# VH-VL binders against o27280, part 219

Target 1, 266 residues: o27280
Amino acid sequence: MDSMNVPEVLEIKRIVEESESVKTFIFSWDFRREVRPGQFVMVWDFRDEKPMSVSLIDPVRSEIGISIRRVGEFTDRVHGLSEGDLLGIRGPYGRGFELMGRDILLVGGGIGMAPLAALADEATARGMRVDALVAARTADELLFLDRLEAAGVNISTCTDDGSCGFKGFAHERLLTLEENHDMAAVCGPEPMMFQVMRILDERDVPAQLSLERYMKCAVGICGQCCLDDTGFRVCAEGPVFWSQELSRVREFGRYRRDPAGRRVPW

## First folded at step 10 (VH-VL)

Design J12 (framework fv_bamlanivimab)
Fold by ESMFold2-Fast, scan of step 10:
Structure J12 (fold): chain C 266 residues (1-266), chain A 121 residues (1-121), chain B 107 residues (1-107)
Amino acid sequence: as target 1 above (266 residues)
Amino acid sequence: QVQLVQSGAEVKKPGSSVKVSCKASGGTFSDYAISWVRQAPGQGLEWMGRIIPIFDTARYAQKFQGRVTITADKSTSTAYMELSSLRSEDTAVYYCARSTYDFGSGYMDVWGQGTAVTVSS
Amino acid sequence: DIQMTQSPSSLSASVGDRVTITCRASQSISSYLSWYQQKPGKAPKLLIYKASSLQSGVPSRFSGSGSGTDFTLTITSLQPEDFATYYCQQSYSTPLTFGQGTKVEIK
């Protein structure tokens, strides 16, 4: 029962500016409470709570990191905080990524690179070859490139405007790749994830996708985080799903719902 | 068409350091990695490390880790390789080379002319 | 580190001969294999990338094949300018590693 958990008030140990709009907040963490890539925490600013994916898991330094993009009132307030300030953290919650095989492909768009950066660290620690396709609108919005390169990840960049690497969308870049991987993990805008999933399915590459959009619903309220046709609750059964599971979800990549529950195309 | 032009030959004493430069002329080098590869007299090729200038993050072969530093200056389109605590075994020709960096297509299609570094007493 | 082993270490050939050089990786490297030619006193020159793709400007008598652990460079109808040392190189993971080289010398 998620509602039974009490937030732990933690001090912001460090803040890393990842881009003009993204910051990573780093906290000391007791790893007797295990955290895995793909899991999320509830971040409480003493006014509102929002779910955020864990982007750094560092048992050597006893630290976790949470990367937050500035997109509204809550995130604007959190971005205004400084080292030494306090935030409430509950969790971790949700299903983490599973690793298999020798070679893994990561496909991340924008802030979707956050959970994939944590996964990259785990995969490289296991001796896997990690290829990351990092996509954004412009070069300035590409995230974690320094960290991924330092970790031994093989990086390909893709920007809509061509300012860094391949000019075009992630799925267009993926179509030019001839190599197959043992598995893939995908996180980013839902239309991107849908196109990427279809290509990986045709290549018979098992893929895990993180559906972070649904985590914005109220955690613990029965039925609010349900996927069409399956009844999956993202906060309880996700946010990470296998592509085979998502292929049965009619709304994935096709439409979303407004506050009134009406279908709205992407 | 990009050319890589390296600094001139150096003679160094054991225990000192050497810094070799590699300047790109014509075209752009910003979308490529710059690798450093050395070759001792009569020996094969040995990769030392690379830098991807847009990331400003270098990666090194373990053998050289702690002794080698690779940097890049985007304003002058110049990459540098500094090797410290020199030994006689470091006598070699040092090459810079432009490599692709994505997904292991790390082939080196443009090479500098090489810089001879001699370490002697 | 991935170890690259070339065979033979040297060979003698005549103009017009078909020359074959092999390269073995200590583990699977998929198709992330390149071939280089080096002449005395000069920097290496890229011939083949991604195991079988011919670099622009390189004569079609050069070809590459293979995947996984076993790779081959073939020179059909050897020319005088082809007497050189040839190196394979893997780019599957860092550190990038080269084979020890194969010297192609005149018979």
Scores: ipSAE 0.643, ipTM 0.810, lowest interface PAE 1.7, mean pLDDT 87

Design J13 (framework fv_bamlanivimab)
Fold by ESMFold2-Fast, scan of step 10:
Structure J13 (fold): chain C 266 residues (1-266), chain A 121 residues (1-121), chain B 107 residues (1-107)
Amino acid sequence: as target 1 above (266 residues)
Amino acid sequence: QVQLVQSGAEVKKPGSSVKVSCKASGGTFSDYAISWVRQAPGQGLEWMGRIIPIFDTARYAQKFQGRVTITADKSTSTAYMELSSLRSEDTAVYYCARSTYDFASGYMDVWGQGTAVTVSS
Amino acid sequence: DIQMTQSPSSLSASVGDRVTITCRASQSISSYLSWYQQKPGKAPKLLIYKASSLQSGVPSRFSGSGSGTDFTLTITSLQPEDFATYYCQQSYSTPWTFGQGTKVEIK
């Protein structure tokens, strides 16, 4: 729709500091324009526009939240904003997560917990049991632990350095967790997601994985959003894919692409 | 050996509040959840809620929401349970207990000795 | 809330007996069930977690089994120190809930 393709200028209602490098920006939202966990919006600072996953969906308070990690010039500028400042938001875009069954597993790495936090809220509101494996390099990079606990989520943590919970990677921790789940949702660094998907496939757990590969174009006319083997465009056909869809993509978990389209190892 | 040491017995009037403490000794506090479980005379065990000290967020049984507050002070390795608007049916022994926080986090392996709270007119 | 029901509420036994206590959940809790022992005037002691895992330091005569809605605690050769009240507890969903208890008393 045209209204979703034109940025709406919104006031930052509240800012939550999730960590030294991550903030959640909360805006009033008109839910006549539906938004689902796993979808993203384009955030415009009146200079550049970047895709950001929706991390909070609260129809009761009429709010959405967008969690942003400080990684470059755009995100540095946005992190410098205060409550009352303005940002342009257009969307939502993309395919969101689907909930199935009673018992679900979330596996998130770093900022990948952002769309999973929104999913956790919906799942717990539906009365589902939610187990979340939250992974990061260090304890300071683990996100949303207090929010997940408040929502009724069962949390396991792992850090590369062992500073909080299991010492090791998400897939190593997952191998020691033998709980049965009806589905899983996974978001984080692509090599992590590939290893986790492999384990879930062996356990016959259907998994949905969120690929955060985006180009500046949020609509499906930009070929640079394509995955090699299937021609899927992340912004138009993703960002959420079923593991069966990704099993046909040789690129997934093995390499990325530079601006010239050349393969670069992870 | 890790121990949880609770504050002493309390006698309270109806309508007042009580705050019970639970201090960890001989081990770490931060990697565990601390639950509060009560037991009325001749009755079974009733879970009230828990806190994970590394999160500053507690979770409560609906029956106690609005009346119970569970907090933790990481600097002293002490958890607290405050119950307000006391009634005679709140007379019970109150236990703190620890568990890990993971997918199987609800088993409680170390328990405090209990604090008797009597609510009488 | 998930309701936990134990059977029997009490039983009489002699040293050396095999004792079986059953716990039933009002809905499936997978294997998220623990068993506790409580002696008069003392705090509960964890015996079994995750339905069948024996807690460190607990004698091997204690064992747990079951999944879903039906669970069993077995004591294969009752000792004098085993006369106590036993509780099951689910940790599938908050609030965590306990069975009403089973008192194992001397015949």
Scores: ipSAE 0.690, ipTM 0.835, lowest interface PAE 1.4, mean pLDDT 87

Design J14 (framework fv_bamlanivimab)
Fold by ESMFold2-Fast, scan of step 10:
Structure J14 (fold): chain C 266 residues (1-266), chain A 121 residues (1-121), chain B 107 residues (1-107)
Amino acid sequence: as target 1 above (266 residues)
Amino acid sequence: QVQLVQSGAEVKKPGSSVKVSCKASGGTFSSYAISWVRQAPGQGLEWMGRIIPIFDTARYAQKFQGRVTITADKSTSTAYMELSSLRSEDTAVYYCARSTYDFGSGYMDVWGQGTAVTVSS
Amino acid sequence: DIQMTQSPSSLSASVGDRVTITCRASQSISSYLSWYQQKPGKAPKLLIYKASSLQSGVPSRFSGSGSGTDFTLTITSLQPEDFATYYCQQSYSTPWTFGQGTKVEIK
């Protein structure tokens, strides 16, 4: 829709506490304004605006959900809001995930499980088999396990400390799995995504990866979300990229950029 | 080795409910799901649903949705299956069985001994 | 729901015979197929998982094969303790579903 670039002030209908640090904010949504898994919105608290992935898309209830991790001043303020309070929503932006084949592997780390949860809902609704590898530092940081199980998703967990499931990192767990999938979708910390992409590439599994940390600009902001070597604008061409596209991006998995555009190691 | 031990046989009246227990020993719930499978006299096996005890969510076969509730108590390593609004066709042996919940893990490698539930007036 | 159909529904065999049981899924289930053995009055016992993997402790005369929609359980050199009912089960999608069973009886 043309109105995608104008914020709409929406009432918080429901808040789900996903963990100590993550909440999902649920809003009524008119689905004449299409939203697809992998897309993001700009969330405006009437002081600052930040990009957030859509984590719930429910046309039956006419609802969308946005999952937010508490990491700084903006997210602290949003976490302090209650049902009935207002937020501005602009979007959606980005091209979203594409589904193909009969079975899909989801690999999510931390808050990166948010856009993958929305994708899981769509994939299961299409009759696809969905296997989700959910990774976090500790059991308390694993997200959406009960929602994924309710949706018919087959779950495997891994935690750095071994408090739930496999002890280790997502890519280490993936190396012990022998299942073949028609495609994969990956979202989480960039070092995790790089390692996972490398393994999937070796196995000839086409993968889509969501580059959430680059969602600092809205559609139409020139040059602010450029990737090294390719010149891609993440907000215009992403945040979701096929692994073959990312294989040509030197920046991916090696360093990030601060708000001033300076290279910062992971 | 993990062993599943179920509660004893029950005779129930139509319209009542039954709650069957399944206690696990010699293992942990963190890597396992517990399914409930029933078998009417002379009939085949029918999957009713499952719970992964570390999640607060169970899955049910649509046929049983609204009548069956599967729960787990991690402190006692016990899973429960409660079936309400009992009818004569609910007369069956009810089994609990475990599987891992990792990918490809829908096979049930350890089974309880079964609980006979008879619904008669 | 995915429907599982076994063939035959029953068969008669003698000790030493090679027995083959077939299972067909109403849609492709990849290799998410298990085989169980059940004796009268007893709980089912897992024999084969992931279509072809032999469960620990199960005699090597049991083998499974197939992928997609068509699967086979084979018992080479049938033993007296093998007279039982056999069930296939898909775990590709919930609800998990079983075949109707194949009864292997003494000839």
Scores: ipSAE 0.636, ipTM 0.798, lowest interface PAE 1.8, mean pLDDT 87

Design J15 (framework fv_bamlanivimab)
Fold by ESMFold2-Fast, scan of step 10:
Structure J15 (fold): chain C 266 residues (1-266), chain A 121 residues (1-121), chain B 107 residues (1-107)
Amino acid sequence: as target 1 above (266 residues)
Amino acid sequence: QVQLVQSGAEVKKPGSSVKVSCKASGGTFSDYTISWVRQAPGQGLEWMGRIIPIFDTARYAQKFQGRVTITADKSTSTAYMELSSLRSEDTAVYYCARSTYDFGSGYMDVWGQGTAVTVSS
Amino acid sequence: DIQMTQSPSSLSASVGDRVTITCRASQSISSYLSWYQQKPGKAPKLLIYKASSLQSGVPSRFSGSGSGTDFTLTITSLQPEDFATYYCQQSYSTPWTFGQGTKVEIK
């Protein structure tokens, strides 16, 4: 076992308030343990451990960032922490995004923009053109716009209520855009990702999709993050999958499973 | 029917600063990028920078970084460009112009009337 | 920075002539190119966006073509109001950059 599997207790160096419900926690990181955009870490508050996507990777400043949305007891406790407090970090885990070509498209919904923000930083640092479609229910839930703009990303927004940019869903906005891209990376609610994937497939744009909801299991737990028809384990084979891989999965975009294993439509 | 209305001509001394305003009339500018483009007498167009009013971060051409500050006041739909440490070479007409911030939409479809800034002793 | 070079820098033409102005980018900019018209003492006016899309209200005698590094603006049957300076502009990458301009003058 290398040092990746041993929790390291790290001091919260800085906290960025991204929105009313999202904070980014920034830690010093030893980059002898490489981290790639699209990978996740296990965050331990000394009571419980949860998987969180890495949203900032900065080897120049020797920092990583982890963006956390407040959705329950664990995340409420973490949101109550201050700069100087300690958290355990273990990882990174999972398959990250791969960069191809010169011009890339990012499509992010809500907190799904977090791993895509890290990918945007890497892509722009390599001199790639990055176009980002940032989607949310309302303007207040759009994330990382200032950071993406500062990184040189070309931004389009889409809100369900029309409070910022295109009024409608990400896939509806994408249909009005005809830019050529060498690849795409997509992260957000699964129904959104399914619709976006269909459009990208028709345009022959290879896409990578991050299945964040399936990162609920620790590495090696066989059934908890499996995709029905293919038996993919998100924490082992994912969380990032190519669209060709996801086309084999009957479940993707159609239904999920409850704790009893029953199919539940989206 | 949105128009961009700029503040009036300015005459400034070398070493001073100038702040030019650009107000959106007939609508808001929150869904747009506001760019500042200058044109020295007899010369071409030079992009200085832009702001998307919903963001706190502006982008600048490197030549102007450190001397130019672009800001926006969403409550009055007004963008500002402040240029400091003025030199005679800064004498130009300064334009504000809008574009959507959607990718590929860096075309500027509505322009202000221009503000003449003269730097002389 | 991406350099934009126009040719010619100036040309003389008569009403009714076909005029072609070229614009070359120092690197590929896909189709992220716009054309503007500027008359003395006035702000620039958008003519063409995304290399070939005609801006609303612009006469159909104006057309744009090209992709990558080489672009053209064509004016079929030049009219008196078309004597002006024309600029190309790339929006592929910041800083956005303009060509040096092409002055279309009366012959």
Scores: ipSAE 0.646, ipTM 0.816, lowest interface PAE 1.5, mean pLDDT 87

Design J16 (framework fv_bamlanivimab)
Fold by ESMFold2-Fast, scan of step 10:
Structure J16 (fold): chain C 266 residues (1-266), chain A 121 residues (1-121), chain B 107 residues (1-107)
Amino acid sequence: as target 1 above (266 residues)
Amino acid sequence: QVQLVQSGAEVKKPGSSVKVSCKASGGTFSDYAISWVRQAPGQGLEWMGRIIPIFDTARYAQKFQGRVTITADKSTSTAYMELSSLRSEDTAVYYCARSTYDFGSGYMDVWGQGTAVTVSS
Amino acid sequence: DIQMTQSPSSLSASVGDRVTITCRASQSISSYLSWYQQKPGKAPKLLIYRASSLQSGVPSRFSGSGSGTDFTLTITSLQPEDFATYYCQQSYSTPWTFGQGTKVEIK
């Protein structure tokens, strides 16, 4: 849609500090433009444009939220903004998550919890049981725990350093959990997602995974539009993919490609 | 072995508030949620809510929402349950109990001894 | 809220008997069910969690089974200390809810 391809300059209505490195920026939104969990927007600071997953979808307040981790110049500039400042937003783009069954497992690593937090809200609103495995390097980087608990989500935590919950990685914790789920949704670092996907496949749990690195392809600004073994255009299908599709992609979880198409390890 | 030690029995008038404490002894709050469960005389068990102290998050049963407040003080390893606008039907033994906050972790493996709260004039 | 119904509400048994208590959920709770024992004047004691996992320190004569909506607690050879009230509890969704209790009395 044309209106979705032209940035709208929106006022930052509220900022929620999720951690020292993550903030959620909340904007008024006209829900005549539907937004679904798993979709993303392009955020424009009037210098650079970056894709960001929608982390809050609140039709009652007429608000959306976008959670941004501080990792470089663009995100540092955005983190320096205050309520009342302006950002350009265009979208939403991409396919949203599909919900099915009665219970869902969410597995989120770091900022990957952002799209999963929006999904958790929708799943709980539908009366689904939601179990969330939230992983981060340290306790201070675990995201949305208060929001998830308030929404009725059952939480398990993993930290690399053992500062909160299981000491280790998400897939290591998942191996110790025997709970069955009708579906799963996974978002985080690609190596984590690959390991989690393999475990879910062995358990016959259908999973959807969000590949953040392909969000640029979905808006046509990236030349890397095909997955290695599939030959189809990711920009038409992503960023959310079923595990069955990703299990046949040679590069998923093993390497990525730079702008020149060269293999780069994770 | 971890024990949960609760404050002593209370007699309250209708319309007042009661605040019951639950202190962890021989262990820590770090990996646990604390639930409050009550039992009226001759009746079964009723879950009121829980707090995960390390996150300061509390969740309540709808029946008690608006008049129950569950809090925790990590420095003293003490959880509190405050119930306001007391009625005669709030006469019960109030238990605190711990659980892990993982999936399927709504089972409560350590319980306080109970605090009898009687609401009468 | 999920309703938990126990059957029977009370039973009489002798030492050495096999005792079976059932618990029914108003909707599927997968395996998110626990069993507790309570003696008069005492706090409940966890016996079984996740439908069939025996809590550390609980005698092996206690066992749990079931999934979905129908669950069973079995005591294979009742001992004098087993005369108590037993409660099932679901932790599938909040609020967590208990069955009404089953009183196991001396025959």
Scores: ipSAE 0.631, ipTM 0.808, lowest interface PAE 1.8, mean pLDDT 87

